# Ledger of designs, part 2: VH-VL binders against q95uq1

Target 1, 197 residues: q95uq1
Amino acid sequence: MSDNHEEESNVPAYVPGKHVSVDQLKQQDAEDEALKRYKESLLGTGVHAPKDDPRKLVIKEMKIQIEGRPDTIYPLDTKELIKEMKTKPFVLKESCHYKITLTFNIQHDIVSGLKQTNTVYRKGIKVSTEKHMLGSFAPQALAHSVTNPRHGWEEAPSGMLARGSYTAKVVFTDDDNEEHLSVEYAFSIKSDWKSDD

## First folded at step 8 (VH-VL)

Design U1
Fold by ESMFold2, fold request of step 12:
Structure U1 (fold): chain C 197 residues (1-197), chain A 124 residues (1-124), chain B 103 residues (1-103)
Amino acid sequence: as target 1 above (197 residues)
Amino acid sequence: QVQLQQSGPGLVKPSQTLSLTCAISGDSVSSNSAAWNWIRQSPSRGLEWLGRTYSEDMWYNDYAVSVKSRITINPDTSKNQFSLQLNSVTPEDTAVYYCARETYDFLSGYFDYWGQGTMVTVSS
Amino acid sequence: DIQMTQSPSSLSASVGDRVTITCRASQSIDSYLHWYQQKPGKAPKLLIYAASSLQSGVPSRFSGSGSGTDFTLTISSLQPEDFATYYCQQSYTFGQGTKVEIK
């Protein structure tokens, strides 16, 4: 049961088979359908992509999970929403436990060895750079989701020197060092969730 | 319009402390939208950032690695000024010293107002 | 750390000439590059911030362009008061300067 026929145009030329039974014909048809499902799963959206969108990585959402508090969710599915990250800072209480989930689509081609580089600044001076390997991702209709850390929690820094307002840039590159996405954002570290900003 | 006016001696003996003051008009040294910097210039090193002070929750300082063991930058909120102290100077500290206001384009700072400069010579 | 290299180190030009000066970063700095003019015996003066934003009070003959690693400062029609040394800046590092001299 094969509806597409595209796979048949890319396979070797048909050669006449031996005498086959009804059960063998059912197996051949099932195998052709299984190959189609496998190719669709591997390719995700196949060769189809949104019109005039060259991006391989399309960010959809950043979710900040904080232990013992409601999640903070940033929709990022437009350029305007991504730019708003600069003016909509999130707040972390010192020593809080948190993790970040990124949701994104991959289109056009596989992205191999996707790496996140996050650089944090305090009033123009770089204070840290952290790198995390995210993995390899194929195009597909369903969005990909990655959570950092994979297990447990990260802990926010604490103390008078750690408190304050920060700006940051996160960059996503592949194993060829091609940049797929760059987001600038702001956050603050405070002594309490209701402290004056 | 912001104006920075420098003062301090132009001749300092080796091993002494270089001390300069920058008076601010048209802004506050306590402004949380700016930082207050010292930058020096010599023929051999060009423009060289030394350090800054700024206010947020408290007063913060950042100093260039090359001078951090010898430098102090302090605000004086009552006079709306900030100062430079550079200890144990040598002739290699001879330069024109500038104070400058720093403002930001999100990740990066730039210096939009400068003092007039003070030539400081370190010699016996 | 990111190194900044200006080119050329000096140039000679006549009043009315179009002048271009380049600044190259050792790695990408997006648009976070700033330009200053300094005349002898004077403090530097901010001309352009964020690669292309003209500082208030700076003549429109000055313009900046570029992103990533390669940046240019352009003076569309050089005036007598434009003979000076020009510096680029990123973070707390300045380029070595480009001196624009009278031909």
Scores: ipSAE 0.633, ipTM 0.845, lowest interface PAE 1.2, mean pLDDT 85
Fold by ESMFold2, look of step 11:
Structure U1 (fold): chain C 197 residues (1-197), chain A 124 residues (1-124), chain B 103 residues (1-103)
Amino acid sequence: as target 1 above (197 residues)
Amino acid sequence: QVQLQQSGPGLVKPSQTLSLTCAISGDSVSSNSAAWNWIRQSPSRGLEWLGRTYSEDMWYNDYAVSVKSRITINPDTSKNQFSLQLNSVTPEDTAVYYCARETYDFLSGYFDYWGQGTMVTVSS
Amino acid sequence: DIQMTQSPSSLSASVGDRVTITCRASQSIDSYLHWYQQKPGKAPKLLIYAASSLQSGVPSRFSGSGSGTDFTLTISSLQPEDFATYYCQQSYTFGQGTKVEIK
């Protein structure tokens, strides 16, 4: 099944990942002192849990952007909304171009080496597992956003064997293999946007 | 009430084809909420999944690697049945064969209804 | 390629005993483990799905617990009709069975 070929990452030991949100990629004129002051105001003074919430990672939103179509947005800021993902599948037309953006807060402590693992199933049989390193994230008042793919678009598979209904689970773990979040969701691949899904 | 009724011969000679049928009542073989499986059991191997068929936008099959080169599972929507054919049998294929309905708890499948079983002996 | 190991392979018990049977996975399977009962000459019968959910029509003396790699089927007070072989299942793999025999 061929080894995964991954180019050695050029990430220095403490550089935030270049795979942070599009908003952060637009930021190019940061003065060293201004950036330092900004990070200190976010890290050291203004971040605390608003109540007895032990979670280090709090998901807020998943957004599916499809080229040429309106975005699909899932608010995920309650346990009920996270559970609701299972009953609100999204549709991908075969060969469409899409991106997924996750928005989340970090509380209490730095989360080092955050990794997402996405496993896709078709009627109980695992059909793929993908892992993506997201980086390290400090507590702050503003939410973090990460977009996959980091550049360009992902393309949905095509063909009669690829079409159908899928279920999936995405899990977020850190360098200590501590699980911070898991979400179960569903999607389908169709030949047309208005097929019987 | 879902019921699975098996039929087919219980004696097959080596190198021949084992052929069994499972008739479904109380559900449809084309239901998109289920899959239709064959599972066998022998003292030496225990319970062993062989394969399944299911309908969504087309018919799909999944087969166990151990029998993939010899197995075929076909639905028959007009009779509301599904079949097992296992080619080139040997005495090692002697087992009780079960059909079973598979249903799902979102990510995982389990077998909630089983046929009565058919003892198949492969011998001269 | 997840292997399932049931323990014990057999046990002897009396009516009224609490019986526990374990199933261990070679790697985490979350709660995706199911339990079946089989009596001689009969097909397996689903007891528990998703580790702890009791199938309709199954007596409440049966319960399941566990997640990750270690799972337990418990019969709180063994009855004469409970002498059978019990199997765990994850994905399309079954455990080797645990025979519960009368003492």
Scores: ipSAE 0.550, ipTM 0.800, lowest interface PAE 1.5, mean pLDDT 84

## First folded at step 11 (VH-VL)

Design X3
Fold by ESMFold2, fold request of step 12:
Formats: structure tokens, sequence, C-alpha cells
Structure X3 (fold): chain C 197 residues (1-197), chain A 124 residues (1-124), chain B 103 residues (1-103)
């Protein structure tokens, strides 16, 4: 909910005087080799020659959970599905309780300090900007999921002035301010779930 | 095809209210795909957006922070017009005032039709 | 709070010249930038919307390009009717203008 930005450093922590036993050295070597093979497996599975996909973050799904109603699920596996979000708005009844879950894969290397910035517009005018720190995520075969809000529910605005059509943009950046994903989407706030019926 | 015709006096005394009207032909002030804006231009401030009105589910207004305590923009659906009222004017409000139709590219609006402009001078 | 800076503030050119005008945003605005032409005593006229989309009725010698923070308006072969001031716009903020004058 906060639009506060704070600069974060990715300087590695210094740990002076580290002592590593022979067993720890062998375990470290085994872990490094296992991680290398794991990364190679994911890269081979996610990349079929001769192409190379440089993206570290690959979005898979956006799910809107509304208290007391079935989930709305947007598959986002392709660029075309991401573009379709602009033309397939979801509906929130005023004052409803909702949360949004994003599902994504991480490939190639870790993404440190992933931050979500969501900007909402009403007919070209920015009406809110919200920033959330999501955390750090490593490559793995199974997708990562993050839910906003992390705890509880968001409440949709209500009243005559809140009802209407909204457009929005969500952007994902890391602690180096590299942009990994940008999605434009739409939604409406209505007085009832069947207002347009 | 779409035309915006402005009317209103070009002289206003300080502390009084500036009042302008924009008549629309070739479109409806109630169109759900457009918004109706006032923009002014002066040598010292350039082009400056003042505010808008539009209809969707209900009538909505948005005003620039710099003038929001003094400005009112109202539609008149029976005459297919919209108006500007700017209270408590000072010489710094001297400018050419334009009405403009706004349309959209998803997140952003732009102004595709403009009125002819009304020079308003604020002086004693 | 995004500021728009146009460059140059003015330029002199001859009929037939290729003219390039730039607009820089203080932060990324994707492709949400629009261009207007204004002749003395007239209202602004929309030329380009969404960085590169030509408005209906605008001559094809006008083109726009760019994304992020840096945008250009190009007139491929300047005509006598193109001597005007050009403005960029994003959201509800306009650039300060670029005056194109006859040499």
Amino acid sequence: as target 1 above (197 residues)
Amino acid sequence: QVQLQQSGPGLVKPSQTLSLTCAISGDSVSSNSAAWNWIRQSPSRGLEWLGRTYSEYEWYNDYAVSVKSRITINPDTSKNQFSLQLNSVTPEDTAVYYCARETYDFLSGYFDYWGQGTMVTVSS
Amino acid sequence: DIQMTQSPSSLSASVGDRVTITCRASQSIDSYLHWYQQKPGKAPKLLIYAASSLQSGVPSRFSGSGSGTDFTLTISSLQPEDFATYYCQQSYTFGQGTKVEIK
C-alpha cells in the first residue's frame, strides 16, 4: 500500500574469519555441482535450441481471488496472453474483499530485491501508485507465487465516484532497478456483480 | 466534423469570476469515449491543463492542483456544452483559454480537437 | 512529477530540409507521448499520438519515434506550412515548445 521508495544496497555481507572444515568444503563442492546441474536442467527444459531466452522472470499467471466468489485466472504464458489483459477486464464489486496472486518462473540466475509497482489510472489520470517489496527468488522447476496483500484482504473502493472503468500498469524491478516485466491490464468497479446484465 | 466553439467575455476584473462556454458539434458531451478539457496558454507558463469533465457511469471532474480551489467545470447536456468558471482571478490568470476533446490510448489521454481559443485579460 | 524538455528551443530551416525535434521525459513514460503543431493565433493541432501513430489528416512527412525517455518528431521534407511551434505532451504536462522558423 505504501508508495515509499528506499534505496537498497546489494553489497554482500562481510563475514571475516570464516573457517571451513574438510567436510564442509566437500559438501560445498557437491552443492555447487548439484546447483549447476539443476540450473542446466532448467535451462535445457525451458530453452529448446537454437533460441536463447534472456528473461530472468517469466510470468505464468495472474489470479484474482474475491472473497465468496470463484477465482478469476489469467494465463500469461505468452506475449499474446499478456496483451489480452488489456481487453479482458475483471470486475470488482464495490467494497468487496480481494487479493491478487502472481505466479512466475525464475531462470538463469536469482532475482534479488524484486519490487512490484502498480499504477492505476482513470481515463488517463493516475489515481494511485502502490509499491511492494516481494523478495528474492532463485531459479527452480516449480513456479514461485506471491500474493498481495501478503496478509488479509484488500477492499475495493465504494461510492458513486469510485465506480467506473480503470486501467493499470504493473512493473517488476529488482534491486538494480532492472525491469523484468511490465503488464497493462484493466478492471471495473461496479455496484453489483451483474450491473451490465 | 467535430467542432468546438468557445464563447465568453475576454475582459475580467481582478477578484471576479472568469466564465467561458464551449459548444460541441459532431459529438456528444455525454460520450463515454471522451473527456472535455480546459487548457490555457500564456508566455510565462506555456500550455497548462486546468481540468476536465466526463461521463461514464456518473459525471466526473478532475482539476489541476494549482487551480482546484477556484475552478469549476460543468457539462450542460441539453445544450451539448461544457463550461469553465475560475473564481478570484488575478493578472496571472491572463491567458488564451482553449477547450479540448480528450481521447485515449489505454493509459494516456491526448487532445484531438480544440476550440478556437479565447484571449482573457485580467486587469483593473 | 514528470517534466518534459524539448530541444532545440528554436531552429531555422529551409523548405525541403529534414527537421528533427526531440522531447525528453524526466522518467520513463513508455510510448505515451503526443505531438502537437501550433501556428500563430491558432489552437494546437494533434499530429502524433502514442509516440508514433499519425493522426488522421496529418501529412505522411511527419513521423514520430522513441520510447522510454527520449522521443523525436521528424519532418522528412519541410514545407512552407510547417513553420510553427511544436509541443510534446505526456499525461497533463506539455513541453515548452520548439519554434521552427523559415531561414
Scores: ipSAE 0.607, ipTM 0.832, lowest interface PAE 1.4, mean pLDDT 85
Fold by ESMFold2, fold request of step 12:
Structure X3 (fold): chain C 197 residues (1-197), chain A 124 residues (1-124), chain B 103 residues (1-103)
Amino acid sequence: as target 1 above (197 residues)
Amino acid sequence: QVQLQQSGPGLVKPSQTLSLTCAISGDSVSSNSAAWNWIRQSPSRGLEWLGRTYSEYEWYNDYAVSVKSRITINPDTSKNQFSLQLNSVTPEDTAVYYCARETYDFLSGYFDYWGQGTMVTVSS
Amino acid sequence: DIQMTQSPSSLSASVGDRVTITCRASQSIDSYLHWYQQKPGKAPKLLIYAASSLQSGVPSRFSGSGSGTDFTLTISSLQPEDFATYYCQQSYTFGQGTKVEIK
């Protein structure tokens, strides 16, 4: 069983019936200030979102990793970049192995039970919907990162009917079904990396 | 501007095949930014989507579940047309049939140009 | 499948009236709802796509609003040529129509 003595550093130096030395008071004050600065650097008041941005979830990046090929990276840290993503489709060769990593910050309040729902379309007709539980995330200065699949690789479909251009929407909701983010994007499945077939 | 001109018989006997053609001007049936649809309308059912064809890497079809076993939609690239065949018709297939061009606002399609309509009566 | 419910099924109005027609989806469809006008003996005509985008050539007295589940088509000042039936559409499903008749 471990015991966290950090709380002891916040106890007033005064103990009834005991004299507290000036040196002990100086050490206590220094420890409190050092802990405060450490917490501030971890939380990063300069990296914490300003109060004028009401979003709890702020997407930063989507990365598509394909086994044996260079990564494709979408910076998404502005509204303009998020909206532009649908104009820059990525390519999957049929049967390739890939995974997708999302990087985001949480600000203002905890997001409990974050879910992603990904819906894929072919020319206006919905062809699949997948839901994935991501978990609960607290506000912090460090970005969160989630990778799907968590283990191994996803395999792209193959065959004549699988080839084509796809549009998609990924939506992030919490346990209260409040929507925090949606991103529209596009991709294609091709027979070859340099082919449009 | 894009225009769709329909042709085909307006009277079909039960158990026969309904066959209609839609000729396209001002666009190509092979356009990869559009899809080519058949939609019908009756007083009892309102507007009902039947299916579509479109070209991308291959030719593709999507059909409404209600008619999937009886419907065929084919392009004719040499004539810039597309057709509807609906097999084994009954009086319940009596309707005005429209062809329509579908275009997209990213995730959703809408029908920006329609043919003039063909009234098809299924009766003895 | 998502059901679309139009209201009202019909209405009577006078030239110059403001007319509103609503379409409700059984679940959220964002802004992917489209409006059509159909006159007797004619094919439907696209008025508005993506909830609020006015199709080229459509008079500015027509407007659309809404997102999520509730959508409205508004005719700000009804004209004689606006007596028609109006349909909403999402995906490959149409509403049942709203007939606007002369009072």
Scores: ipSAE 0.554, ipTM 0.812, lowest interface PAE 1.6, mean pLDDT 85
Fold by OpenDDE, fold request of step 12:
Structure X3 (fold): chain C 197 residues (1-197), chain A 124 residues (1-124), chain B 103 residues (1-103)
Amino acid sequence: as target 1 above (197 residues)
Amino acid sequence: QVQLQQSGPGLVKPSQTLSLTCAISGDSVSSNSAAWNWIRQSPSRGLEWLGRTYSEYEWYNDYAVSVKSRITINPDTSKNQFSLQLNSVTPEDTAVYYCARETYDFLSGYFDYWGQGTMVTVSS
Amino acid sequence: DIQMTQSPSSLSASVGDRVTITCRASQSIDSYLHWYQQKPGKAPKLLIYAASSLQSGVPSRFSGSGSGTDFTLTISSLQPEDFATYYCQQSYTFGQGTKVEIK
């Protein structure tokens, strides 16, 4: 029985604020100190928007962190690297603690109400779907990073039934349901780190 | 080339068990890159997926909700085949039954090889 | 439950015609759509996998497109051997079929 744990993360209902463009934010005289702080928090200095890249969200890296193990880092700067990641599954030992960090740039405008959907498949069947409300992200000099889980660690499934090969898809969508990112990756759950396929 | 050869009776009485076998050539029932499926077709229900079996570290089965309580799909590694058993059949189970290999394009499973089909009639 | 609806259920066409068949999913799922051809008394044959990938041995006149919930199978120039029923499939759900008949 593949327990489809649809863990709907009880992310508090983020009421999407009115989509305000970066330009609009710059023009708004911060009469409100709170708004000013918000603007300052979102608007970094030196934001460059590449003219040849219309994307608002650009993935840079996926990092797999496993407790007691070295990090696995997938550079995702190019389409080729994104494709290559599919051929390089990472290994999770059963019952290990892990988390995944995605690093990305925001450009041109604020992406509001960004939601991450992570779907895991086994032999083409969905075995897990996780949705995470990430919030709003503005262009800034430093790349943004989101880690799931936000706090603590995820525990890899255990047992003979959990062992195997998995594929997954991460999708980033905004409050308008625009897809900004779709990346696929593979992993295996094994009994041991050294176990060959 | 992969080939699937079906065998089994085409007539089953109500309340009895429908039994079919699918022999595999050109691939292994234990292939970690495939799943082995049963699909049926009738005028009333169209193409209907019934279930699958596949091997990784262990054997796994997935069944359609519509037949889950009555269906068993078993691999036979010694003969490189897999079988379908459908218990307590009714006239509604009358259909052409197909075995099929499921393969994957990363996230997507599709059926690239099919058996020849077996017409099974449930009749007294 | 996901439903796959094909349009039309049947069509009449002539040899050389461009034929378009649509398949709509009741909801968007994170799975690709596949297309099959079936002739009377035969098993379905895979034509297109992953929405747009042509199966080996399938003529190039067949093509697939689409994303989300809407998908299309196109036969650029219908041949005599193409008169058949076509099915879309997503996950483990099939469309009801589209019969392509001779006009």
Scores: ipSAE 0.708, ipTM 0.856, lowest interface PAE 0.6, mean pLDDT 90
Fold by ESMFold2, fold request of step 12:
Structure X3 (fold): chain C 197 residues (1-197), chain A 124 residues (1-124), chain B 103 residues (1-103)
Amino acid sequence: as target 1 above (197 residues)
Amino acid sequence: QVQLQQSGPGLVKPSQTLSLTCAISGDSVSSNSAAWNWIRQSPSRGLEWLGRTYSEYEWYNDYAVSVKSRITINPDTSKNQFSLQLNSVTPEDTAVYYCARETYDFLSGYFDYWGQGTMVTVSS
Amino acid sequence: DIQMTQSPSSLSASVGDRVTITCRASQSIDSYLHWYQQKPGKAPKLLIYAASSLQSGVPSRFSGSGSGTDFTLTISSLQPEDFATYYCQQSYTFGQGTKVEIK
C-alpha cells in the first residue's frame, strides 16, 4: 500500500472552495493552448468531486474477457444497470480462459487498501470466496481500471459437477473495512457456448 | 398449492438407519427453481438443517457438516418424492424431522412449504 | 462464520399489543433474513422473506424491517392466533426462537 499523500508529480491539485475553480484554472492558461489541453486531460473537463454524490467509489463498467471470443461488457453507470446484472447472466464455457476488468471512478477522498471479495453461490449455498487486494486509488475525473488476474488468465471449472447456474456477490472494502460497493451478478458454466449442455 | 406429505417409522433402534420419505404435490421434485430439504428439531439443538437435493444440469446434494458422513438424500422422479436416510443413529438423533421446499431470493434460500413433521425416537 | 442472535428469548403480551422481535447478525447479510412462525405440534410457517417481503396469505399486521446486521419482526396488533414461537433464518442457520405467550 502506498502512502496516503497524493504525490503524483504532474497532477494538478484540486483547489477546494470557490477561490480557484476548474474554470478559473482553464482561464489562467487560455493563451497557452497546449498547456490548457494538458490540464484539461488531468482534470477531466469537469468537477473533480461532485458534492451531491457521497460515494467514494462509483462503478462504471464490468468487462468479461474470454480468450478467443468477443468481450461481454456490462455498463454500470446507473443503479438500474447495476440491478440488471442479476437478470443478465454471462456464460463461461468450462475450461475457458477469462479475465475480468472493473472500471470505476474515485471521488472525494483516497481509498486506501481497496480489497475485492467475491463470493459465489449455487442455489443459496456458498461454494467459493476469493479475495484480491486491488491497491490504493486517488480521486480523479478519469476512471481507474483493474483486471483480475493481473497476469495471464483464470480458467473456468470443468466437469458435470461444475456445470450449472451460479449467483455471486462482489464487495469492495478498504483498509478500515468500510464497504464502498456491492454488486450482485449471475453466470453459468456450460459445456458449449449458449447451450444447455 | 404445493403440499408435502411425510411418511416413515417413528421408532428406530440405535446403530440402524433412519429412513423417511416426502411426497410432493403441486410441484415437481425435478423443478429447477426449487430444492428439497430435510430439517430436524430437538429441544437441545433447535431447528437444524440437515441437507438437500435438487436438479439442474444433473442432481446435486448438499449436506450439513455435522451429519455429512451418515446422510443420504435421494429424489424419486417417478413417484415425485424425495427421501432421507441417516445411518448409524444414536439417541442424539431423536427429533421431529421435517421436509421442506426451498426457493430463492437471489443469494439466499428460504423454506416456503413444509411437511407435517415426523417424530423419530431412537432408543432401545 | 455468521452468528445470529435472536431476542428476546420469550415475552408475554396481551391481545392488541404491538410486539417487536429482533434478530442480529455478526456480519452484514444485506436483506437475506427470513422469518417463521411455529405453533406447538406444527411445522414452521414462512411469514416474511428477504427481510420485509410478506409471504402470500400472511396477514398485514406482520411486517419485517432491517438490513445489514439488525432485523425486526413486528406484529402491529397481536391476535389470539399469533401466540407462537418465532424464528429468524439466515443461510442454513435458524435463530433459537422467541416465544410469544399470553400474559
Scores: ipSAE 0.629, ipTM 0.848, lowest interface PAE 1.4, mean pLDDT 85

Design X3
Fold by OpenDDE, look of step 11:
Structure X3 (fold): chain C 197 residues (1-197), chain A 124 residues (1-124), chain B 103 residues (1-103)
Amino acid sequence: as target 1 above (197 residues)
Amino acid sequence: QVQLQQSGPGLVKPSQTLSLTCAISGDSVSSNSAAWNWIRQSPSRGLEWLGRTYSEYEWYNDYAVSVKSRITINPDTSKNQFSLQLNSVTPEDTAVYYCARETYDFLSGYFDYWGQGTMVTVSS
Amino acid sequence: DIQMTQSPSSLSASVGDRVTITCRASQSIDSYLHWYQQKPGKAPKLLIYAASSLQSGVPSRFSGSGSGTDFTLTISSLQPEDFATYYCQQSYTFGQGTKVEIK
């Protein structure tokens, strides 16, 4: 009679922290110097939200890092550049190690429970979906940077079936399932950096 | 202008293989910007996508789960055509079959050119 | 699997009428919706791609709108040649069709 102790994986239910507005954070009496420092670290000195831009998340750059290769950088500070990125696919050699870094600003308020969903398509068919919990981000003077994977490298698929052209969509959503950003990009997997297979 | 011309028998016996061909003009079966599809239509099932073939660096096929075990779509580059083979047919496979070119709006495919359709009846 | 539901399944209209057809997806997917017109004995014809883009050669009286799970095809002024069955498509799933008949 083997007592299968179902280890209840008490994954603590991520209780979405109460959405504390930046204004609420500013009004909280910093009785604790540590809390004040924390607030200052979060809010930065002199972070002015643009009055004419209601967006909470503003993407600035996407960087493709490939081990042993030069970085591919997509500036994304304008809508036109975001659109242009779709027409400039980057190349991944099969089995290469790569990572993607997204740089963005947070404006006006804290974005809580930011989640990145990456969906990859091959000729309109989904081939993969990845979800990454990024955390909470406050407005600050310096842009935030998120790299996937957070640690190490991702390995590009290999084999005859992996080679080809792909499109992808990255969507950023918060705990309230509000979509803050979506960007689309393209890439190809090749057998060699030089060879048009 | 792209044109798709279908050919094949309109009558197939149960348990036999349905075979159709779609000849392409004005485009190439090897086009890297297109995929070549088979879609069928019946009163009971409506429009149903069956599968596709396309070329990039290699040839690829995607099939609907409903027919995956029975279906083969093959390109013929020499004739600039592609074919449908559906094995072990039953009366449920009775439909008008269409070949279609699939093109893309980045993340999504749509069918911009269609063959004339072929009525295939599965009957003893 | 995604399901596409069109409403209505059929409608009767007169020449000059504004016609609206709805397509609802069972779930939101990162794929655009497309619209086709089919006449009896003919293959479907692409009308609108990517929810709102008019296919070349399609009259401007056709328009598409919507996002997420709810999409609409509109014919601003129905013409005699518009009596047909209309289908929405997302990914590889088609709606059941909406037949537009003459009143």
Scores: ipSAE 0.665, ipTM 0.837, lowest interface PAE 0.7, mean pLDDT 90
Fold by OpenDDE, fold request of step 12:
Structure X3 (fold): chain C 197 residues (1-197), chain A 124 residues (1-124), chain B 103 residues (1-103)
Amino acid sequence: as target 1 above (197 residues)
Amino acid sequence: QVQLQQSGPGLVKPSQTLSLTCAISGDSVSSNSAAWNWIRQSPSRGLEWLGRTYSEYEWYNDYAVSVKSRITINPDTSKNQFSLQLNSVTPEDTAVYYCARETYDFLSGYFDYWGQGTMVTVSS
Amino acid sequence: DIQMTQSPSSLSASVGDRVTITCRASQSIDSYLHWYQQKPGKAPKLLIYAASSLQSGVPSRFSGSGSGTDFTLTISSLQPEDFATYYCQQSYTFGQGTKVEIK
């Protein structure tokens, strides 16, 4: 009678901390220097939210890093640039090591429980979905940056079946399931770095 | 202009194989920007996608789960056509069958050109 | 499996009427919705792709809108040739259809 110890993977239930608004944080009397430092660390000094932009998360850049190759950088400051990115697929050689970094600003308030969902499509069919919990982000002077994978490199798929053109969508959602970002991009997996002219 | 012309028998006996062909004009079955699909329509099941074939570096097929075990879609590059084979048919497979070209708006596929349809009746 | 539900299943309208058809997805998917018109004995014809893009050759009286799970097809002024069945599609799932009949 083999006791199948189902290892209950105690994934600690993320207890969403009480959503403390930036305003609430500002109003809390920094009687404690530690709390003041914490607030300063979260809010940064002198971050002015743009009055004409109600967005809490503003994408700035997507960077594709491939080991041994120059970085591909997509500026995403405008809607036009975001649209243009769709027409400029990057190339992944099969079995290459790569990572993707998204740079964004947080405005107005803390975005709590930010989750990144990456969905990849091939010919309109979803071939993969990855979800990453990124955490909470406060407005700060410097843009935030998230890299996937967080550590190391992702290996591009290999083999004849993996080669082809792909489209993808990145979505950022918070713990309230509010969508803060939706960006689409394209890429190709090839056997070599040479553009199929 | 893209045209799809269907051919094949309209009557199939139970347990036999349904076979249809779709001839393509104005495009190539090996087009990298398209996929070639079979869709059927019946009063009971409505419009039902069955599967597709498409070419990139290789030929790929995707099939609906409902027919995956019985369906084969094959391209014929020499004739610029693709075919449907549906094995072990039952009366539930009675429908109008359409071939269609699938094209894409980035993340999504839609069907911009259709064959004329072929009524296939499964009857003893 | 995603289900696409159209509303209504059928409607009666007169020439010149504004007609609105709704399509609801059972869940939000990261895919666009498309609309087709089908006349009896004919194959479906693409009307609108990517929720709001009018297919070439389709009259401007047809329009599409919506996002997430709720989408609409609108015919601003129904013409005699518009009496047909309309279908929404997302991914490889079709709605059950909406029959637009003459009143």
Scores: ipSAE 0.693, ipTM 0.850, lowest interface PAE 0.6, mean pLDDT 90

